Miniprotein binders against q9h3h3. Designs and how they scored, part 263

Target 1, 235 residues: q9h3h3
Amino acid sequence: EDGFTAEHLAAEAMAADMDPWLVFDARTTPATELDAWLAKYPPSQVTRYGDPGSPNSEPVGWIAVYGQGYSPNSGDVQGLQAAWEALQTSGRPITPGTLRQLAITHHVLSGKWLMHLAPGFKLDHAWAGIARAVVEGQLQVAKVSPRAKEGGRQVICVYTDDFTDRLGVLEADSAIRAAGIKCLLTYKPDVYTYLGIYRANRWHLCPTLYESRFQLGGSARGSRVLDRANNVELT
Key: E = the ipSAE of ESMFold2; O = the ipSAE of OpenDDE; V2 = 0.75 times the mean of E and O plus 0.25 times the DockQ between their complexes.

## First folded at step 21 (miniprotein)

Design hQ13 (at its last look DockQ between E and O 0.85; V2 from the best seeds 0.00; counts 0 for: pae E 1.7 > 1.5)
Fold by ESMFold2, look of step 21:
Parts: C-alpha cells; sequence; structure tokens
Structure hQ13 (fold): chain B 235 residues (1-235), chain A 80 residues (1-80)
C-alpha cells in the first residue's frame, strides 16, 4: 500500500511462485557443497529479475533449501479454495475456527515462521544459519526472497508441516534460535496465504498465529512465543 | 513449588479442567500440569487452557513438552 495495491502485490507474489527457484536439495546434493552454494547465491545479491552483475542471469522467484526429509505436500488446495468460496456465500460466520477446520479437512496444514531483514550481511548470515539447520536436519524446508529491483526488506520463510501441532511449531522456533537468529519472528499458516487472507481483510482475521521474541538470558528456549489468537504465552 | 497434576482424557470436560486450573492458581499453586496421551485429549487440554487464560485475564504462561509419548502442558501465572 506504499505505492502498491493489494491486487498488484498478489500478482507479484504469484509471479514469484511461478518463476524458477534456486534450490539446494539435501536429498540429492552432498552437505559438503552447501557452503559453496551459499557463497555463490547470497540472497542480498541474487536479483529477482536477473540484473547484470548479479550471480543469476535469469529471474529467480525464491531461493530454497530442502531438507533430507522434504516431501512436497501442499494438500488439497483446489478443494480448500472451492470450499472457501462456498463458505463465503453460505451465510455461516467466518472465524479462525472455521478456517482451521477447513485447513484440516483439506490437509492444508503447513505454515511458516517469517523474518524480514534488509539486504546485506545480516540477511545473508541469517539465511546461511537457517540453510545449515535445514541441511543438518533441525529444520525441514526454508526459502528466502531474492533482492527486488526497488529494494526493501527480504523475507526468510521457515516451514513447519502442521500449524495445529503447537509443539512442532515451538520446536522449529527453538531450532531457528539455535541457528543464531535473534530478530522478531511471526508465524503464518499457509491456509491464509492460499486463500489470500492478509492483515487488512474484511473478516478481521489475524493471519499471524504466533510471534516469537528472542530472550537473552536463562530461558531454555531462548525466546518468548505469544499465541496471538488466544493471548497465551508459550515457552 | 506446589504443582497440581491433572490427567486429561478423551472424556474430560475442558470447562471443568479450566475451573480446576483457575482455582489452583488463584489459591497459590505455582504450576498446574496437564498430561494428555491422545490427539483428542491434547486438544481438550488446550481448550481448557484457553478458557482458563480468559478467566485469569490472559496472564498465564504455558510450557509444552513431550515425554514418553505424552504431551505435558505446564501452566503458571506470568512473572516479570
Amino acid sequence: as target 1 above (235 residues)
Amino acid sequence: SETIEVTVTEETSPEEVAEEIVKALEEGAEKVRLTAYSREAIERAWEAIIIAAKRLGYRITVTIEKEDGKTIYTISLEKE
């Protein structure tokens, strides 16, 4: 909304998903090659459209690392979207509970921890730590946006396979912190993304389910996690 | 260091467990531990926690851990 409309932002996100991705796939690539790959494709230097002088000559939608156990499974997204349209016209109330049930019914259970960082060393260092955690098996799948032509902050997404599994989401937060990440993290279930439900939606739904803040000191987890829907602190 | 223990099953009333949580913490217990062994019990325990949190003015902290195949929720009043 700073010079972009919701429709323009949605179109750019779809285009990025459809463009080629730069992928380090631990299922087929030896872990010893990771450091060279990270050095070749730092997210602060990989450009969205393949600018001259960048390490990529073609457009890149995302830079991703797949862990050893990665199995692509977005669930029944088409059925989810159809059921969502039916729900909207049914007159039934739209609540976080009805969205959760819809996601369960259609097995669209993945979600992601997000962090937003400016291009530069901090972004590249954070990404490298996350990528190593994925290849070493502490995390399953992560991606980072490339540098956009207009600049601005980039996003690292660290996926979990079931947003309804609270312990699993917290374990991913712990693994992110163990990789040295100290910035604010927010967690968004993929169901909100697939249905195009953003923060300023007409149903007043909050797409951010959890937030994690780094905690220096004696906390065993190293962070404080707030369940934003229920206003409960998880540790 | 008083800890109140509650086992949650698939037949357990979330509302009654929530009342037990609230009563224990208001009476000065340091922690309430809910143990759940099945997916349904885990969700009933969480429902009880949500109810209790609302009654306690959203001033609780929850630790989640898994031990011997059981999920354990440990609930305390937040301290600063």
Scores: ipSAE 0.553, ipTM 0.836, lowest interface PAE 1.7, mean pLDDT 87
Fold by OpenDDE base, look of step 21:
Structure hQ13 (fold): chain B 235 residues (1-235), chain A 80 residues (1-80)
Amino acid sequence: as target 1 above (235 residues)
Amino acid sequence: SETIEVTVTEETSPEEVAEEIVKALEEGAEKVRLTAYSREAIERAWEAIIIAAKRLGYRITVTIEKEDGKTIYTISLEKE
């Protein structure tokens, strides 16, 4: 299991958010240019620090695709963090419901489906399928991590606007499955990232709300989505 | 195939709805359908589903549909 603590992976993800991004923006760039852009910047070849012979000469934090309907709305992350510090100081019980309420109050509602893939053709093919789905308007926004120097898995993140909208979360899963992706997916709200709530946190909070498993011949969605905390399957 | 229908409002107790779900499923209902018309009612309905799932002690399946401004949760037992 990759020796990086969940905290180290999170710190690396936050540092990557501050570096330059390679973006295809469907709002300003014709959809006909997507295939050329994908060929120029395959995620398996784009390197985190701009290694010699990579498509990028400078550091890249993320490779991203923005759909026509994409509007960046992060909500009040600062207010959320202040309220979270106050809550910790109060000694009040912290539950998944508490975090949900904080997220709603501060409008920090974004969440993402995550898939981890080894560098190579399968990753680049998965990314191309997701990028097309974003440009076609089936998904709003997605990003993929560049190749790390040490190798390891790359992550594709497919965002939804509201982690409390269970139907929207399920629709995004369906669109990912329609793009031909069959790997395990996990859904995480961004509020958990902003509050530093990772695996093995002191509050025993699971940062993963949903797990999607591909199913052949199943429901129209082509997957089973499990709410692990509540033992509820969503279809 | 008996489907029990429950309308959830902003005043509806999640615990009461959960009790209805559990009772219906234990009495052999194939499905329980919750209908909610507001965001608050949708969350109360979901809370009821969680409570019911905990009480039943086994996995339940929930289908979510949106029709004419209402959200419909259809609850069924997972066929093993």
Scores: ipSAE 0.694, ipTM 0.897, lowest interface PAE 0.5, mean pLDDT 89
ESMFold2 (binder alone), look of step 21: mean pLDDT 84; pTM 0.812

Design hQ14 (at its last look DockQ between E and O 0.72; V2 from the best seeds 0.00; counts 0 for: pTM O .741 < .8)
Fold by OpenDDE base, look of step 21:
Structure hQ14 (fold): chain B 235 residues (1-235), chain A 80 residues (1-80)
Amino acid sequence: as target 1 above (235 residues)
Amino acid sequence: SETIEVTVTEETSPEEVAEEIVKALEEGAEKVRLTAYGREAIERAWEAIIYAAKRLGYRITVTIEKEDGKTIYTISLEKE
């Protein structure tokens, strides 16, 4: 059941990427307008399909905030996919190292911290904290899923440019914790999404590289980050 | 507590670094500080840390910091 839900959620996330986004772009919009924008489009009220009485009348795929330093670079996703098909056909062993090398070769290095929250005040508050951190330049880009009809959990995605840069991944975790977020975080490279590698995949690859748990009074980062592949704690 | 410092360059073998880390920790070093310059050296340092961790069978905590363009890994053994 958890595997089918993960693939379905990933397909829904990919479909949502093709629908219109509600974007606050700090490069073109004054930071002073952020609070008004957050009040206009609270994620718990923005609906996926523009339901009557929602802030949006049209379908919304994502609500996003772009920081001043944000530059969209997706790398060579098509080349990556072709190389992945060729690799599968070759019968060569597929390891996390293989995927890392494919990602580096094709410059598909983006990854994201993920948090899942129920619709409501806690979600909207978490999103407001993240959006502020993005506008203040502590984070580069973040997005949140709109409210689904079934009232399921919404996801906040906080991106980093390079999943192979462990320090950058940790710095983003620290910024998320500084924004007051205390829930479990999981980090996933986008390469795993582009290649259709989800939970319970046939290669036994874990798509979650890192897990962050909030810690009171501990490390300067306010969390403990676990490297899931190597079972190493990062601080 | 004696911190052992190891510098990793592009020419440094990750296996050699790992052996030094293992030796240091087995000899009772509380912390090992690895300094790496550049992306390749950083990755080699990481490979060495992972190798050392697997060999020791201990839970290792790694602190990652950047100082003066260097990436600094501080390795410590966690008490289970």
Scores: ipSAE 0.533, ipTM 0.837, lowest interface PAE 0.7, mean pLDDT 87
Fold by ESMFold2, look of step 21:
Formats: sequence, C-alpha cells, structure tokens
Structure hQ14 (fold): chain B 235 residues (1-235), chain A 80 residues (1-80)
Amino acid sequence: as target 1 above (235 residues)
Amino acid sequence: SETIEVTVTEETSPEEVAEEIVKALEEGAEKVRLTAYGREAIERAWEAIIYAAKRLGYRITVTIEKEDGKTIYTISLEKE
C-alpha cells in the first residue's frame, strides 16, 4: 500500500513462497474431499500469519490446488539467471524478444493468468470455481494468496506450462471463464518473475503479455484477449 | 484468393512474411494463414505477425489452431 516499493513487494513475495502452503493435491487426494477442503479454507478467512480465530494457526504463504496431470518443471532457472547477467553486460539491447528467446533456451516457459479480488464472497466463489476446474482437469494448477492483516485485495494465479503455446494460454482463459469468472485477467510469464523484472523496470519491459476482458453481449461465455503492446487480438 | 497460404520454416525471414501478410490484406484478402511446424518456425511466424501488425496500423485478429502437429495462425483485419 502506502510506502510499498517493488523491492518491498518482492521481499514479501519471497517470504510467502518460503512459508508453508495449504495444498489440495489431486494427485494424492480423492476429488470427493475437495468441497470439504474449500469450506475449511476459504481464502477470505485463511490469514497470512495465522491470526487468532483463523482456520490456520500457522503462517500460510499460499493456498494451492494441484491437478491430477500437474507435472512440476521450473526449467533451467540457474542457467537462465546466468545468461541474463551475461546479456546485461554484453551491451546488446534488451527487448521482449530477447527475453522470450532466453526463456525458450532455458526451458523456463510457465506463466500465469492473474486476477485480483477483494476478500469476501466473490473471492471465495471464484477460487472454488477455479479449484474445481483444476481438479476436473480443465486447468493444471492454481494458487490464491491468503488474507493479509490489512485486508487488501488478494490474487488468484492460474498457471499454464508454456507461455509461447498461445493456444494453451487461450484454453486456460476459456476454462477460467467457464468457471464463471468475469473480472479482468492479465497474463504474465514466470521468466519475468525469476529475473525480478516488474512493471516499472529499468529496461522498459512489460511483463504482461495479454489481458482478457469478459465480453458481455458478444457471446455467452466469450472474452476478448488482447496483446495491447502489439495491438493483436487472439482467438 | 480469399485466403492466402504461407508456410513458415526456421529459415523463413519474418520481415518478408510480414510484408506478404500486409500486401495480401491491403489487396483485399480476407485472411492470411501461416502454417508452422516446430518451435523455431512457430516463433518466427509469431514474429512475422507482430511486424505485420506494426505496419498495418490497425488491430489484427489472430486465430490459433493445431492440426496434424502444426500450428496454424489465421490473420484478419479488425479496424478500431
């Protein structure tokens, strides 16, 4: 909020990644247990630090659901980071194309659709829909932030395994919309996160590749997916 | 024709394909279809689309499909 910087937000994100996660793992847990788990751990009630009265007594960094087909693969992150340092000292221009090629070369290809919602019924309902889509196999993996002490907006991240597989990114958008989600979505490749490249970075890179807007009146479940930087609509 | 077909390979110049896309659409083709097989060709095709979009000055629509292991980008104009 007031006084937060990109460095401060990155440090908080790293701390959340390192704290325990609440995970429903469909690879090891029967799907019939999902509804009880969702009722026990609504994201609007799970607190970041285990506040008294919360369903969690310990800190929680993230609430996540893993689908039956989820196969974790971060790629060659160390090689990516080394090549990034070399690129910066090379004097060559740093462009979205060079970032894309770096990600491809090192197989760091995952990315995510993001949505931000205030704590409450809408957030919990959206998360439940996403979680069901993951367990049913329409999506691979998703996570949602817990409630912060200050009660600000929370984020749901819905992952895809290859940001250059643009059909796969669109299929994930469609699955999110089929779960009843109507808010704005933005898509960000993980390569930018691993390299610490955020919105107001010194290279003027834009980490957001696409935005998805629900299109009321155009189709019953349609969305408009845009690459605003290049003025291209994807369908 | 109403739809112009272009095959993109890893040896293809994205700039030359972009010129072909622009020319076809400005001459009245309804669609341009790029077919690419393999990672390098697919990204080269995408690069051509981006270059074409910059040249046209109008929003383009790209339909993305997979057929027999190939990626197909179908491009049409969408005026703002």
Scores: ipSAE 0.718, ipTM 0.897, lowest interface PAE 0.7, mean pLDDT 87
ESMFold2 (binder alone), look of step 21: mean pLDDT 80; pTM 0.772

Design hQ15 (at its last look DockQ between E and O 0.88; V2 from the best seeds 0.76)
Fold by OpenDDE base, look of step 21:
Structure hQ15 (fold): chain B 235 residues (1-235), chain A 80 residues (1-80)
Amino acid sequence: as target 1 above (235 residues)
Amino acid sequence: SETIEVTVTEETSPEEVAEEIVKALEEGAEKVRLTAYGREAIERAWEAIIEAAKRLGYRITVTIEKEDGKTIYTISLEKE
């Protein structure tokens, strides 16, 4: 995937954030309604633009599940962007540490585990497992992209509140693995998205901090999490 | 199995801790355990781990645990 495809996918994701969301909010909806909601809005059938015969008649940006402990806090994204522009103008070196410090300063600490799955039963089953884990309080919030007209893979995003809390990142990986997910996971801070830092960026920054690979047996977490930048395996 | 224990504070040099980690592992310690209290010490401990990994030139394994307001990093060599 070239830099253009990464930027295009990011622009599509940002456009989807502005369209209506199908949300199950566990703070206001009984957990007993989750199975009926999942059956009504399977991600493989929900279409991005509300195609005829889809469960949705209107455009849907995302399908989401909010846990009991979910509090929407995006931090100071505007201040972050202004500081980032000033930093670029200053000609100062830009490192992963610089981005971490900007994120901390502006309280833009959210990050997400990402998984890409083909439309169909495996996606819907994976989403159902994640949605249940969110409603049960093992995860705070997750979203899945609707089916695109051209098809392709759909993405499930599982959020954590702080990408600098390595243990919280690992706990979310463990909860995803406990939900029966065996595919490759990649972790990305939202700060990288807000700053337009994608693959093949001019600063050579890797927007993926962690990679999780499923492991059969031995690990209590059911996976190996690699810090790709530092060549450290987290367990 | 020898475990070397190091307490990391907000005043601890990451470079000095990295030297201790490298030395311990080169001397045949199976594990190095870093204990850190508070956000700054936790980050200094992590910086030390990164620097140690860089100096060693190979992948290390780190277990992260929280106990009684402390973070414990247990460092070991990846078994090939």
Scores: ipSAE 0.675, ipTM 0.894, lowest interface PAE 0.5, mean pLDDT 89
Fold by ESMFold2, look of step 21:
Structure hQ15 (fold): chain B 235 residues (1-235), chain A 80 residues (1-80)
Amino acid sequence: as target 1 above (235 residues)
Amino acid sequence: SETIEVTVTEETSPEEVAEEIVKALEEGAEKVRLTAYGREAIERAWEAIIEAAKRLGYRITVTIEKEDGKTIYTISLEKE
């Protein structure tokens, strides 16, 4: 099931990336238009394939908000992928450290905090809070999946520009919490996404670097952030 | 409070720093503070922390600060 599951997840991700996105771009759109846009396109109502009764008549792969400072930079993804293929042939061990070094060498450094919520008011409210945080400059860029025909949880992704900048990753977690988010967050570097490495992968790599759990008091950041693979708490 | 200070550079051995962290904490130091400037030093410091955590077998807490362009990792045994 691992190979089957990973293959199907990669195909769905590729299809979503290729379909149109609904984007609020703060670099070109006044912030005063955000609330109307959020009301028109709540993620619980925007459907993946444009179901009848949806606000969208065409497929939507992602709903996204870009902050004023958003500067897209994927890095050397093709070089990364070539080096990854060479590594697999080399006989050298494939470890989290090896992937981190590949990401550094090829400048594929972005990553994202993820949260999963069921469709409905809670999801739409969380997305609105995140979207406002992005437009106000506390976060750089975020996206949320549309509702699939078969239902299920949806995902909000909040990006950071360098997963090796661990203070910056913690600051993004803090900004998410300040937006009122109390659910579990997990952090995944984009290098795993570009290489097609998901939870059920052949190398037994863990693409999730950190878990963040909401915590009242005892922490300046309002959450407890844990690197479970290495048994380290970050503060 | 006893705090052990370690400067990490791009020439520093992560394995040697990990040994320093483990020794200090096992001998009762309250904190170990690593100071690093630049990407290579910062990643060597992180590698040392991860190796120390593995050797200790207990969860550690890492407080991360930035001061004057330097990254400061303050390491302690998990409270509670």
Scores: ipSAE 0.757, ipTM 0.914, lowest interface PAE 0.7, mean pLDDT 88
ESMFold2 (binder alone), look of step 21: mean pLDDT 83; pTM 0.796

Design hQ16 (at its last look DockQ between E and O 0.62; V2 from the best seeds 0.00; counts 0 for: pTM O .740 < .8)
Fold by ESMFold2, look of step 21:
Structure hQ16 (fold): chain B 235 residues (1-235), chain A 80 residues (1-80)
Amino acid sequence: as target 1 above (235 residues)
Amino acid sequence: SETIEVTVTEETSPEEVAEEIVKALEEGAEKVRLTAYGREAIERAWEAIIWAAKRLGYRITVTIEKEDGKTIYTISLEKE
C-alpha cells in the first residue's frame, strides 16, 4: 500500500476521488434493492477504468454505500491545511496531540477502519456483509476500491464520524466483526490523509491509531483492539 | 478489591491525574475509574491515560462506557 512514492500514491487517490463513484444510497433507495445492486457491481469485477467485459463502461473511482444517517461533512479542510502550513513555519513542536487539536479545531473528525483483501469471493463477500450493515444502520458509510488492471489487493474503508469518540470507533469495529470479517483492520483519522501525512513522514507521526485483530473467544467484540504506540488495549 | 475514582474536568491537569493512576495501580488498586463530561475533559482524561501507560511500562486495558452523558474510562493492568 505504500511501496510507491508518496506523491504518486496521493495523485492516484485524488484521481479516484474525482472519477465517478458507484453509490447505493439508502437515503433514496429501498433496502430491498441492495442484493441486486451488490450482484451487479461486485468489487472484484468493477474495473477502475472501465475495461472491456466489466460491468462498468466508465471509470469508477470508488464503490460506496451510504446509510440512512449519512451526513456528508468533511469539516473545514481548507482551514485545516492553512493552519498546518502555519504550524510548520512557527517553530512549535509537531506531535500527535498537535494534530488532534488541529482536527478538533477545524472539525475534520472523521476516520476509517481499513482492510485489504485480494480480488475474489472473500472480498465480494466481505463487502456485501459490510454494505448490509450500513443499510441496516449498524455502520454509517463504507467504500471499496474497484479492481485495478494489474490486480493486487483492494481496500474497504468503513468510516466513523469522530475519531476522538473512542467508543464509537470500537462500536464500528464490533459491527465489522459481526458482519463476519476476520482480517486485520487498521484505523486512520482523515486528518492525516488531508495533510498528506503517510507512514514514512518527516515528523515521525504514526497515521494508524489502532489495530484490530480477530480473536475467536478472546473478547466480547470478537477482536482485540490495540493502540500499539501507547501499549493500550481498548475495550 | 479497590477501585480509585477520579473526576476529570476542563481545568484538570492530565499530568496530575496520570500520577494518581500510576500510584494507585502500583499500590495494588484493581481499577482506576475516570469520569469526564464534555470534549475537553474527555480528551484530558485520555491524555492522562496515555501518560500513565508510558510511565507504567505494562500494557493497560481501558474500558470505555457512557452513562448519563458522561464518559467513563476504567483502567486496569492486563492480566496475561
Scores: ipSAE 0.720, ipTM 0.902, lowest interface PAE 0.8, mean pLDDT 88
Fold by OpenDDE base, look of step 21:
Structure hQ16 (fold): chain B 235 residues (1-235), chain A 80 residues (1-80)
Amino acid sequence: as target 1 above (235 residues)
Amino acid sequence: SETIEVTVTEETSPEEVAEEIVKALEEGAEKVRLTAYGREAIERAWEAIIWAAKRLGYRITVTIEKEDGKTIYTISLEKE
């Protein structure tokens, strides 16, 4: 059941990528307009399909904020997928190292910190903190899922340019913690999404590379980050 | 606690880095500080570094910092 739900959520997330986005682009819009935009489009009220009485009349896939340094680069996703199919056909062993090398070879290096929050004030407040951090240049880009009809948890995604850059991953965690976020964070490379690698996959690959837990008073970063692949604590 | 300094460059092989860490640990180092000249070099060596540290039954904590444009990895080893 958990595997089917993960694949379904991933397919829904991919379908949402194709629908219109509500975007605040700090490259073209003054930072002074951010508060008005956040008030107009609180993620707890923006609905996936533009329900009556929502701030949006049309379907919205994602609500996003782009920072000044944001450059969309997805790498060679098609080449990555072709290489992945060829690898599966070869019968060669598939390891986390194999996926890392595929990602590097095809320049598909993006990854994201994920947090899941129930709709409401805590979500909207978390999103406002993240959006501000993006506009202030502490983060490059973030997105949040709109409210679903069933009232399920919404996800905030905070991107980093390179999942192989441990420092960059840790810096993003620190910026998220500085924005006041205290929930559990998980880090997932986009390559795992593009290749359809979810929880309980047939290769026993864990799609979550890092886990961040909030810590009071202990680390300079305000969190403990676990490298799940290596079982190493990063500080 | 004695901190051993190891410099990693683009020319440093993962095996060489692992050997230096093993040597430091065998000499009784509690911490190994890796100064990386080039991010790729240390990232390639990462598995070897972790393997070397785990082989001796240590809990590994890695601090990653940027100082003067260099990436510094401090590996702290605690005996389980």
Scores: ipSAE 0.503, ipTM 0.825, lowest interface PAE 0.7, mean pLDDT 86
ESMFold2 (binder alone), look of step 21: mean pLDDT 82; pTM 0.791

Design hQ17 (at its last look DockQ between E and O 0.87; V2 from the best seeds 0.64)
Fold by ESMFold2, look of step 21:
Structure hQ17 (fold): chain B 235 residues (1-235), chain A 80 residues (1-80)
Amino acid sequence: as target 1 above (235 residues)
Amino acid sequence: SETIEVTVTEETSPEEVAEEIVKALEEGAEKVRLTAYGREAIERAWEAIIIAAERLGYRITVTIEKEDGKTIYTISLEKE
C-alpha cells in the first residue's frame, strides 16, 4: 500500500471485478462438490493472470462462494457515484456521516469483514472454513483474492447485507470465528469500495468501522469487536 | 433505577439523548437502554451513543439486541 495511490488502487479493484471470477454457487451446485472444488482451486495457487503451474489458465479477479440464500443486490451504485461527484464539487465537508447517508439514500448497504493472510496452508485452510460456512448457511457470500505475481498477503472478504444492521454484522463475525479463524478482522462498508476510497485516500477517511480480535475462553461471541474511532465495544 | 430506559424516535435529538446517557451513568446507573424502531430512529440512537462516548472519556460497551422488531442498545461503562 505504501507504493500506491487511491486512484491506482481503485483502478486495480475495477479490473479485478471485471475479470473472470471462479465461483462455487451453492444455488446451482450440490454442497457435496465443495471439497473437490476447494482442492482444485486453493487461493494460494490460483494466480491473478494464469501463471505457469497454476490451476487456472485464464486471469482470475476473484474466487467466490455464493450461499443458497444469496440474492445479489448492490443497490443504486450509479446514483451513488453521481451523488458522490456532486458532493465533491459542492464544497461541503466529506465525513464518515456524509458517506453513511449517501449509502443509505442509494441503498448501497452491503459491507464485509476482511482478513489478510499470506499465501500457503493457513490461507487455504481459512478460506475452506469460510466457504463451508457459506454453503452451510451461516454466512451469505465470500470471496478471496488470487495470488499476486509480486507475492504478499491475500484478502478474504465475508459479506453482510446491511452495515447499519450492527447485530447482523456481529453475527457474521461470530460465524467467522466459529469457522476457526483467529486472525484480526476489519469491517468495511461497500460504499467505500464503490467510490474507490481506500486507506491512503485524499480525504483522510478511515474506511474501517470495526476491528474484531479473537478472544480465547471468552464470551458467546468468541471475539472482541471495537469501534476504535468512537471508543465503543460492540457485543 | 438500576437501568435507565430511553425511547428514541425519528423526532429525538441525539444530543439530548447523549446528555441523558452521560448523566445517568455518572449518577451511578448500571445501564442505559435505548429502544428504537425504524432506520432513522436507530441511527439517531447510534449517534447519541457516539456523542455520549466522547463526552464520558471512557470506553463504553453497547449490547445490541432485536426484540419485537425494535433495536435495543444497552449501554454500560467498560470495566478496565
Scores: ipSAE 0.702, ipTM 0.899, lowest interface PAE 0.8, mean pLDDT 87
Fold by OpenDDE base, look of step 21:
Structure hQ17 (fold): chain B 235 residues (1-235), chain A 80 residues (1-80)
Amino acid sequence: as target 1 above (235 residues)
Amino acid sequence: SETIEVTVTEETSPEEVAEEIVKALEEGAEKVRLTAYGREAIERAWEAIIIAAERLGYRITVTIEKEDGKTIYTISLEKE
């Protein structure tokens, strides 16, 4: 178990969001250039701080692909954070329902499927499949973390516009599975990230809403998706 | 295979819908189909599914489909 506390991983993720990104934007770049871009910036070789001999000389926070339909809408994150501070001060009970209502009220509805992969061919292949699915319009946007110095697992994030849209969450899982990815997927709303809600938080909130497990020969989606909070299977 | 159909509106109580789901499944319905129109009705339908799952004491399976601006939930018992 990589000894980084969930808080440390979160602080690193927030710091990475502030560093330069390597972006392929399908809205401005022809899809025919994707393979050359993937070959130039394989995520297993792109280093977080631009190490000597890496494809990048500058620090890279994330490698990202934007689809044709991608529109950056983060909602009112500042209002969300202020409301969250006020709620903590009020002494009112904090539940998953409370966070959902805060997210809806402030239009902070984005969420992501997460997969953790060791650096190497499997990661680069998974990323290439996801990037292609984004450029082909099956997914809206995805990002992958660069290689860390310690050689820890890299994360691929595949976004959906609304974590409350269960159908949209399931469609994204299906597209990820169609891209040939068979690993465990976990779905996390961005509201949990913005509010600093990680594993082992003081409110005992699970930041993972959904879990997807690959299934051979089963549903048309090739996976079983579990609502972890409610113990409901989604097909 | 008897499918019970329930329509959820913005005025429908999630608890009432949950009772109908539980009753249908306990009476041997293989599937319950909930049709919800609009965001609030969709959320109420989901809340009803959660309540029903909790009352039944085991995992249920829900198929989600969208047709003609409505969301359709098809609820079934998970066969072990």
Scores: ipSAE 0.438, ipTM 0.805, lowest interface PAE 1.1, mean pLDDT 87
ESMFold2 (binder alone), look of step 21: mean pLDDT 84; pTM 0.808

